# Designs tried in a protein design chat: VHH binders against Methionine aminopeptidase (map). Part 8

Target 1, 301 residues: Methionine aminopeptidase (map), of Saccharolobus solfataricus (p95963)
Amino acid sequence: MTEDELNKLLLAGKIAAKARDEVSLDVKASAKVLDICEEVESIIIENKAFPSFPCNISINSEAAHYSPTINDEKRIPEGAVVKLDLGAHIDGFISDTAITISLDSRYQRLLDASKTALEAAITNFKAGLSIGEIGRVIEKVIRAQGYKPIRNLGGHLIRRYELHAGVFIPNVYERGLGVIQSDSVYAIEPFATDGGGEVVEGKSITIYSLKNPNIKGLSSRENELIDFIYTRFNYLPFSERWLKEFSTNVDELRNNIKNLVKKGALRGYPILIEIKKGVVSQFEHTVIVKGDSIIVSTKSL

## First folded at step 17 (VHH)

Design nn2 (from mm4 with Y107F)
Fold by OpenDDE, fold request of step 20:
Structure nn2 (fold): chain B 301 residues (1-301), chain A 121 residues (1-121)
Amino acid sequence: as target 1 above (301 residues)
Amino acid sequence: QVQLVESGGGVVQPGRSLRLSCAASGFTFSYYDMGWYRQAPGKQRELVARISGSGGSTNYADSVKGRFTISRDNSKNTMYLQMNSLKPEDTAVYYCAAGRYHGMDLFWDYWGQGTQVTVSS
């Protein structure tokens, strides 16, 4: 990791943290989720970065991956537990962070479970440590609070222009997951729930990414869309909201996206729902491992 | 020491049934979503069916809905695929996979070596 790379990572983290901390204060009942996410993404852009992925705003039993679509009219319910998940990147150097806001004080303990788990994970995070041990730490904290960790959803390795780089950071102990590497970037994101501790896919997909830019048999227009996506987002996740310059016809756009997913050119990320419809909390930071030390790039200033 | 071992494949006539099994070891089976993939000659690997860790949720490709049933026994660390009303187009190598959501992405962490299923008259 060069100094320049580190600086970009740090700046990206700082910008994400700024967006998170400013917009989280605007999370309130009856607010439009679209307004919240557009504000997040606007702040990131105004600070000379780009969103790492579309702003996620998942509510109650929605654990993750809800991002507003074009003309989305969804609003935050009274008493909602809202997970705001966002990230900024500079030149592909990515940050990823999340916060949970509860509009019901009864869920404060649930929030504390994942928040405390994240803190504990970070405290123990170091090069050479078994990744499974991070899971043990997180699991212990969450269970001690009387909640369940989500077992099949967790953090991940981050690389340049690669949000999910193939290494899992678990919320439960498991051996054989490898060790934390120096000069690597990780997202740590404990999820806690009063449900079953497992997520399943919902019916809706609101986030996409380029999967195979060289897929054969596409129309000229489909290839144009792929080029458009690649040029702007590379392999990072995107929203249909970000494709307005390609087409202002929403139906046409959605149809093309659907077809490209079907043909294997694009990947869709379904909304993840807690299996027992339990309420979910999440906190997330990006950590940079540099030798025997770690830097939390998305830490609040 | 992670292993996924498929069994139950073979050659059958159209309309017949097969039951595939996937025996898992070396990881905490119940923490993972499990899936069956298949790859036919000259085609890309495709998801056939998926089941959540607890077995509480299943998903199927449209081409196999109503004919295939995915299940699991966590006490035996085994996943199954009951394939009924088999068609020639079901001919493929079938792979067992285990995965979790790495952030947004369902990542298949582990794969079996595959078992051949051939449906022909």
Scores: ipSAE 0.886, ipTM 0.944, lowest interface PAE 0.5, mean pLDDT 96
Fold by ESMFold2, last read:
Structure nn2 (fold): chain B 301 residues (1-301), chain A 121 residues (1-121)
Amino acid sequence: as target 1 above (301 residues)
Amino acid sequence: QVQLVESGGGVVQPGRSLRLSCAASGFTFSYYDMGWYRQAPGKQRELVARISGSGGSTNYADSVKGRFTISRDNSKNTMYLQMNSLKPEDTAVYYCAAGRYHGMDLFWDYWGQGTQVTVSS
């Protein structure tokens, strides 16, 4: 890792933390989900970074992966448990962070479970530690509060322009996952629930990424859309909201995206829903492992 | 070490049935979503069926819906695919896969070596 690369990681983290902390105060009943997510994305851009993925707002039993669509009218319900998940990048050096805001005091212990699990995971996080032991720490904290960790969703290794780089950071104990590497960047994201502790895919798909730009037999218009996506987002996730310059006809745009997913050029990311419809909390930081120490790039300033 | 071992493939006449098995070892089986993929010659690998770690949710490709049934027995660390009313277009190598969500990405962390299914027409 060069000093320049580290500085970009740190700055991306500070910008994401700023957006998270400022916008979380606007998560209130009746607020439009679109307004919240666009404010996050605007703060990131005003601070000379780009969103590393579309801002997520996931409500109650939705664990992850909802981002508002074009002209989205969805509003925060009264009493909602809201996950705000966002990230920034500078030249592909990524930050990823999330918090949960509850508008219902009955869920405070559920929030505390995932928040305390994140804090405990970070306290134990070091180069050479078995990755599965991080899962043990998270699982122990969450279960001690009377909740279940979500076992098939977790954190991940991050690389330049690679939000999910193929190493899993579990929320439950597992053997044989290898060790935490120095000179590496990880997202740690405990999920806790009063449900079954597992996510499944829902029907809504609002987040996409480029999968294969070289699919044969695409129309000229389809290839133009692929080039637009690659030029602006590389392989990072994107929202239809970021494609307005390509096409102002929303129905045409959506049909093009749907066809490109079907043909294998794009992938879609369905919302993830707790299998028993339990309420889900999440807290997440990005950590940089350098030598025998760590830096939490997304810590509050 | 992690292993996924498929079995039950073979040559079968159209309209008949086969049952594929995937024996898993070296990981906590119930923590993983499981899937069957298939790949015909010259085609890209496609998802056939998926089952959640608990077994409480299943999904199927449209081309097999109503004919194939995915199941798992977590006490035996084994996943199954019951394949009824087989058609020549079901001819492929069938792969067992295990995975979970790394952030938003469903990663298939482990793959078997595949078992051949040939539906002779």
Scores: ipSAE 0.776, ipTM 0.894, lowest interface PAE 0.8, mean pLDDT 94
Fold by ESMFold2, fold request of step 20:
Structure nn2 (fold): chain B 301 residues (1-301), chain A 121 residues (1-121)
Amino acid sequence: as target 1 above (301 residues)
Amino acid sequence: QVQLVESGGGVVQPGRSLRLSCAASGFTFSYYDMGWYRQAPGKQRELVARISGSGGSTNYADSVKGRFTISRDNSKNTMYLQMNSLKPEDTAVYYCAAGRYHGMDLFWDYWGQGTQVTVSS
């Protein structure tokens, strides 16, 4: 990792942390989900970065992967447990962070479970440690609070313009995952629940990414959309909300996205829902491993 | 060491059935989503069916809906694919895979070596 690359990672992390900490104050009953995510995106852009993926707002048993759509009217319910998940990048150097806000004080211990698990995971995080040991630490903390970790969803290796670079950071003990590498960037994201500890796909798809720009047999309009997506977002996830400068005809835009997913040019990311509809909490930081040092790029200022 | 071993492939006539199995070892089977992929010569590998770790959620490719059934027995660390009403276009090497969500992405971390299914007259 060069010094320039490290500085971009650190700055992207600070910008994401700023957006997270400022916007979390606006997560309250009756607030529009769209307004919350647009505020996140505005803070990131005003600070000379770009969102690394669409702002996620996941409520109660929704574990992950909902982002508002064009003219979305969804509002935060009273008593909601809300996961705000967001990230920034500078030239493809990515930050990824999340916080849970509960509008129901009865869920504070559930929030504490995933938050304390994250802190414990970071305290133990070092080059050469077995990745499965991070899962053991997270699992122990969450189970000690009387909750279950979500076992089929977890953190990940990050590389330039690669949000998910193929290495899993588990929330339960697991053997055979290799060791934490120096000169690497990881997202650590414990999920805790009072449900079954597993996620399944729901029906809603609001987040997409470029999969294969070289699909043959596309219309000229479809190829124009692919070029627009690649130029603005590279292979990072995006929302339909970020495509309005390409087309103001929302129905046609949605049809083009649907067709490009069917043809394999784009991939969609379905919402993930806790299998027993238990309430889910999440906290997440991006961690940079450099020599013997650990740097939490997304820590609060 | 993680191991996925397919079995049950063979040569069958159109309209007949086969049952594939995938025996898993070296990892906690119930923590993983499982899938069957297939690849015909000269074609890309494609997802046929997938099943959640608990078995409570399944998904199928349009080309096999109503004909194929995925299942798993977590007490035996085994996944199955029941293939009914087989057609010549089902001819392929069938692979089992195991994965989890790395953030947004369902990644297939482990793959078997494959088992050949041939459907011909």
Scores: ipSAE 0.747, ipTM 0.897, lowest interface PAE 0.8, mean pLDDT 94
Fold by OpenDDE, last read:
Structure nn2 (fold): chain B 301 residues (1-301), chain A 121 residues (1-121)
Amino acid sequence: as target 1 above (301 residues)
Amino acid sequence: QVQLVESGGGVVQPGRSLRLSCAASGFTFSYYDMGWYRQAPGKQRELVARISGSGGSTNYADSVKGRFTISRDNSKNTMYLQMNSLKPEDTAVYYCAAGRYHGMDLFWDYWGQGTQVTVSS
């Protein structure tokens, strides 16, 4: 990791933190989720970065991966527990962060569970430590609060233009996951729930990414869309909202996306739902490991 | 240390049934989503069926829906695929996989060696 690369990571983290901390204050009942996410993404862009992925705003038993679609009319309900998940990148150097806001004071302990777990994880995060031990730390904290960690959803290694780089940071103890590496970037994201502690895929997909740009047999228009996506987002996740310049015909756009997913050119990320419809909380930071030092790039300013 | 071992494959005539098993070891089985993939000659690997860690949720490819049933016994660290009304198009190497969501991405962390299923008259 060069000094320039580190600076980009830090700046990206700072920008994401700014967006998170400013927009989280706007999360309230009856607010449109589209407005909130557009504000997040606007702040990121105004600060000379790009979204690492479409702004996620998941509510109650929605654990993750809901991003507003074009003309989305969804609003935040009364008493909702809202997970705002966002990230900024500069030249592919990625930040990833999340916060949970509860509009019902009865869920404050649930929020504290994941928040405290994240803090504990960061405190113990060190090069050479078994990754499974981070899971142990998170699990212990969440369970001590009377909630369940989500077992099949967790953090991850981050690389340049690679949001999910194949290393899992668990919320439960698991052996054999390797060790924390120096000169690496990780997203730590504890999830807590009063449900079963497991997520399943919903029926809706609102986030996509380029999977294979070299698929054969695509139409000219499909190839144009692939080129459009690659040029702008590379392999980072994107929203149909970001494709308006390609086509103003929403139905056509959605149909093309759907077909490209079917053909294996694009990947879709389903909304993840808690299996027992439990309420879910999430907090997340990006952590840079440099020797014996740990830097939380997405810490509050 | 981690192992996924498939069994139950073989050669059958169309319309017959097979039951595949996947025995898992070396990791906490119940924490993982499990899935069956298959790859036919000259074709890409495709998801056949998936089951959540608790077994409370399943999904199937459209091509096998109504014919195949995925299940698991966490007490035995074993996943199953009941394959009924088999067709020649089901001929493939079937792979067992274990995975979790790494952030947004469902990542299959572990794979079996595969078992051959051949449906032929």
Scores: ipSAE 0.887, ipTM 0.945, lowest interface PAE 0.5, mean pLDDT 96

Design nn2 (from mm4 with Y107F)
Fold by OpenDDE, last read:
Structure nn2 (fold): chain B 301 residues (1-301), chain A 121 residues (1-121)
Amino acid sequence: as target 1 above (301 residues)
Amino acid sequence: QVQLVESGGGVVQPGRSLRLSCAASGFTFSYYDMGWYRQAPGKQRELVARISGSGGSTNYADSVKGRFTISRDNSKNTMYLQMNSLKPEDTAVYYCAAGRYHGMDLFWDYWGQGTQVTVSS
């Protein structure tokens, strides 16, 4: 890892943290999720970065991956537990961070579970450590709080322009997951729930990414869209909201996206729902491993 | 070491049934979503069916809905695919896969070697 790369990672983290910490204060009942996410993304852009992925704002049993669509009228309900998940990147150097806000005091302990688990994970995070041991740490903390860790959703290795780079950071202990590597970047994201501890896919997809730009048999317009997406987002996730410059026709956009997903050119990320409809909390930081040092790039300013 | 071993494949006539099994070892089976993929000659690998870790949720490709049933026995670390009313179009190598959501992305962490299913008159 070069100094330049590190600086970009750190700056990306700082920008994400700024957006997180500022906009999280706007999470309140009756607020439009679209307004919140647009503010997040606006702050990122204003600070000369790009969103790593569309702002996620998942509510209650929605564990992850809800991002507002075009003209989304969804609002935060009273008493909601809201997960704000966002990231900024500079030149593909990615940050990823999340915070949970509860509008119901009854869920403070749930928040503490994932938050404390994250802190514990970071404290123990070091090169050479078995990744499964991080899972053990997280699991222990969450269970001690009387909640369940989500087993099939967790953190991940991050690489340049690669948000998910094939290494899983679990929220439960598991052997044989390899070891933490130096000069690597990880997202640690404990999820806690009062439900079953497992997520399943909802029916809605609000986030996409380019999967295969070389699919054959596409229309000219579809190819144009692929080029548009690749040029702007590369292989990072995107929202239909970000395609307004391509077309102002929402139906056309959605149809093209749908077709491209069907044809295998795009990947869709379904909203993840807790299997028993339990309420979910999440906290997340990006951690840079540099030798024996750990840097939390998304720490609060 | 992680292993996924498929079995139950073979040659059958159209309309017949097969039951595939996937025996898993070397990882915590119940923590993973499991899936069956298939790849026909000259075609891309496609998801056939998926089942959540607890077995509480299943999904199927449209082409197999109503004919195939995915299930799992976590006590035996085994996943199954009951394939009824088989068609020639179902001919493929069937692969067992185990995965979790690495952040946003469902990542299939482990794969079997596959088992051949041939449906022909």
Scores: ipSAE 0.884, ipTM 0.943, lowest interface PAE 0.5, mean pLDDT 96
Fold by ESMFold2, last read:
Structure nn2 (fold): chain B 301 residues (1-301), chain A 121 residues (1-121)
Amino acid sequence: as target 1 above (301 residues)
Amino acid sequence: QVQLVESGGGVVQPGRSLRLSCAASGFTFSYYDMGWYRQAPGKQRELVARISGSGGSTNYADSVKGRFTISRDNSKNTMYLQMNSLKPEDTAVYYCAAGRYHGMDLFWDYWGQGTQVTVSS
């Protein structure tokens, strides 16, 4: 990577960390999920970056991938275990970070399990290490606390405008995943649960991305929406909340998105739910690998 | 060495049944979501059915709901597709795949080489 690319990665990380740390203080019972996520996104934009994906708020057994919709009225419940997941980018150079906030002290050990697993994973993270060994470290820490790691959801390689670039960072030991590469960017995101340790898709889809902009048989309006999405978000995930400048008719907009997913132009990302409805905790950092060392781009300032 | 090997394909008349299997090796089978894809000549590959690592959750394409059943036996490292009431439009090469969530992307890390299913009279 160039010096300029590295500086953009570092700045995107600092901006995401700032948004995370400031907005986490607003995660309280009765707060609107929409207000929390819009504040995250506003901080990112005010600091001259863009959200790399829609801000996520996932509650209790929801492990991941809920972002508020237009006029969303969802509120944080009493005693909730809340995953706040967010990221920033500058010119496609991405940061990705998450924190869990519990409004119920009974879950503190569950939070500690995933948080400590993240710290242990980062301590061991270096070029040339087997990727599966990161999973072993995470798994050991989480199981030692009496919880299960989520085994079918994990971290990932990041590339420019490519949030998920095809390399998995596991939360359990796995063979055959290759080694950590220098000059690379990874998200490390342990998930711990008191449930079964597996996620399944729920029915709610609130996050989308461009999949294939060249699908045939689209209407003129559908092609216009594809061009709008590509111009503003490239292949990064987006929320319907970011499409208001294209159309203020929410029902029409939602039908267009649904049709484009059906036709294969867009991909939808369903909410992920713990299979036994166990409570889930998550902590996540983005790390940049340089030589035999790493930089945690999303570390608090 | 990861391997996914499909079997059970063949030529059958409309209305008949076939059972496909996918034998897996070289990875921890129960950690992976498994899926069946199909690709007809001149068509794009499409997801037919998917099953979670534990077997506790399944999903089907609308075109096969009520006719196809996906299952797995983690003790045998094998996934199955029971295909009932077959139609000519089910004619395709069927592929098994194994994957999990890279962040929000369900990424299909491993693929078999496919087995042909032909439904004609």
Scores: ipSAE 0.784, ipTM 0.900, lowest interface PAE 0.7, mean pLDDT 94

Design nn5 (from mm5 with S57Y)
Fold by OpenDDE, look of step 19:
Structure nn5 (fold): chain B 301 residues (1-301), chain A 121 residues (1-121)
Amino acid sequence: as target 1 above (301 residues)
Amino acid sequence: QVQLVESGGGVVQPGRSLRLSCAASGFTFSYYDMGWYRQAPGKQRELVARISGSGGYTNYEDSVKGRFTISRDNSKNTMYLQMNSLKPEDTAVYYCAAGRYHGMDLYWDHWGQGTQVTVSS
């Protein structure tokens, strides 16, 4: 990891933290989720970065991956537990962070479970440590609070222009997951729930990414869209909201996206829902491992 | 140490049934979503069916809906695929996979070696 790379990672983290901390204060009942996410993404852009992925705003039993669509009218319900998940990148150097806001004081302990688990995970995070041990730490904290960790959703390795780089950071102990590597970047994101501790896929997909730009047999227009996506987002996730410059016809755009998913050119990320419809909390930081040092790039200023 | 071992494949005539099994070891089985993939000659590997850790969620490829049933027994660390009304187009190598959501992405962390299923007259 060069100094320049580190600086970009740190700046990206700082910008994401700024957006998170500012916009999280605006999360309130009856607010439009579209307004919240557009504000997040606007702050990121205004600070000379780009969103790592479309702003996620998942509510109650929605654990993750809801991002507003074009003209989305969804609003935050009374008493909602809202997960705001966002990230900024500079030149592909990625940050990823999340916070949970509860509009119901009864869920404060649920929030504390994930938040405390994240802090404990970071405290124990070091190069050479078995990744499963981080899971042990997270699991212990969450269970001690009387909640369940989500077992099949967790953190991940991050690489340049690669949000999910194939290494899992668990919320439960497991052997044989390898060790934390130096000169690597990880997202740590404990999920806690009063449900079953497992997420399943919902019917809605609001986030996409380029999967295979070399699919054969695509129309000229489809290839144009792929080029448009690649040029702007590379392999990072995107929202249909970000494709307005390509087409102002929403139905046409959605149909093209759908077809490209079917053809294997694009990947869709379904909303993840807690299996027993339990309420979910999440907190997340990006951690840079540099030798014996750990840097939380998305730490609040 | 991690192993996924498929069994139950073979050669059958159209309309017949097969039951595939996947025996898992070396990881906490119930923490993982499990899936069956298949790859026919000259085609891309495709997801056939998926089941969540608890078994409370299942999903199927359209072409197998109503014919295939995925299930699991966590006490035995085993996943199954009941394949009924088999068709020639079901001919493929069937792979067992275990995965979790790495952030947004469902990532298949472990794979079996595959078992051949051949449907022919």
Scores: ipSAE 0.866, ipTM 0.933, lowest interface PAE 0.5, mean pLDDT 96
Fold by ESMFold2, look of step 19:
Structure nn5 (fold): chain B 301 residues (1-301), chain A 121 residues (1-121)
Amino acid sequence: as target 1 above (301 residues)
Amino acid sequence: QVQLVESGGGVVQPGRSLRLSCAASGFTFSYYDMGWYRQAPGKQRELVARISGSGGYTNYEDSVKGRFTISRDNSKNTMYLQMNSLKPEDTAVYYCAAGRYHGMDLYWDHWGQGTQVTVSS
């Protein structure tokens, strides 16, 4: 990796951490999820970066992958356990980070489980270590607190304009996953739950990405939308909220997105829900591996 | 080291039943979502059914709902597809796959080599 690429990764991380830390203070009962996520995205843009994916806000048994829709009226419930997941990029050099905020003190130990697991994983993270050993560290910490790690959801390798680059960072022990590579960027994201330790897809889809821009048989408007998406977001995930400049007719826009998913031009990312409806906590950092050390690009301060 | 091996394919008459098995080894089976895909000649590979690691969540393609049942036995590291009321349109190579969520992305980490199912008189 060049010094310029590293500097972009570090700056993207700093901007994401700023947005995370500032906006988490606004996660309160009755706050609109739309206002929270737009504030995250505004801070990122004001600081000369772009969101690397739509701000996620997932509540209680929702583990991941809800982003507000256009004119979304959803509000934070009393006593909610809220996962705020966000990221920034500069020229496709990505940061990815998350925090859990609980409005119910009975869940503090659940938050501590995933937070401490993240800290332990980072302490042990180094080039040449078996990836499965990171999962062992995370699993041990979470189970010691009386909770389950989520076993079918985890962290990932990050590459330029590739949020998910095909290497899994587990939250449970596994053999045969290979080793952590130097000059690489990873998201580490422990998930803990008082439920069954597994996620399933819900029906809501609010996040999309470009899958294949070369599908034939599209209408002229569909092709224009594909070009708009590629120009603005490349292959990174996006929200319908970011397409208002393309079309003010929300129903037409949603129909175009639906058709493009059906035709294979776009992919949708359904909300992930804990299988037993248990409450989920998550903490996440992006780490950059350099030589025999790591840099946490999304750290506070 | 990782293996997914399909079995139970064959030639059957329309209206009959067939049960496919997928034997897994070299990874922790219960940690993975499992799926059956099929590919007919000249067609793209399509998801037929999927099942969560615990077995508590299943999902089916519309054309097979009510006819096919996916299941798994984690003590035997095996996934199954019970295929009832078979139609000529079900003729395809059937593949098993194992995956989980890399962040947002359900990523199919492992694939079998496939087993042929032919439905004809």
Scores: ipSAE 0.757, ipTM 0.886, lowest interface PAE 0.8, mean pLDDT 94

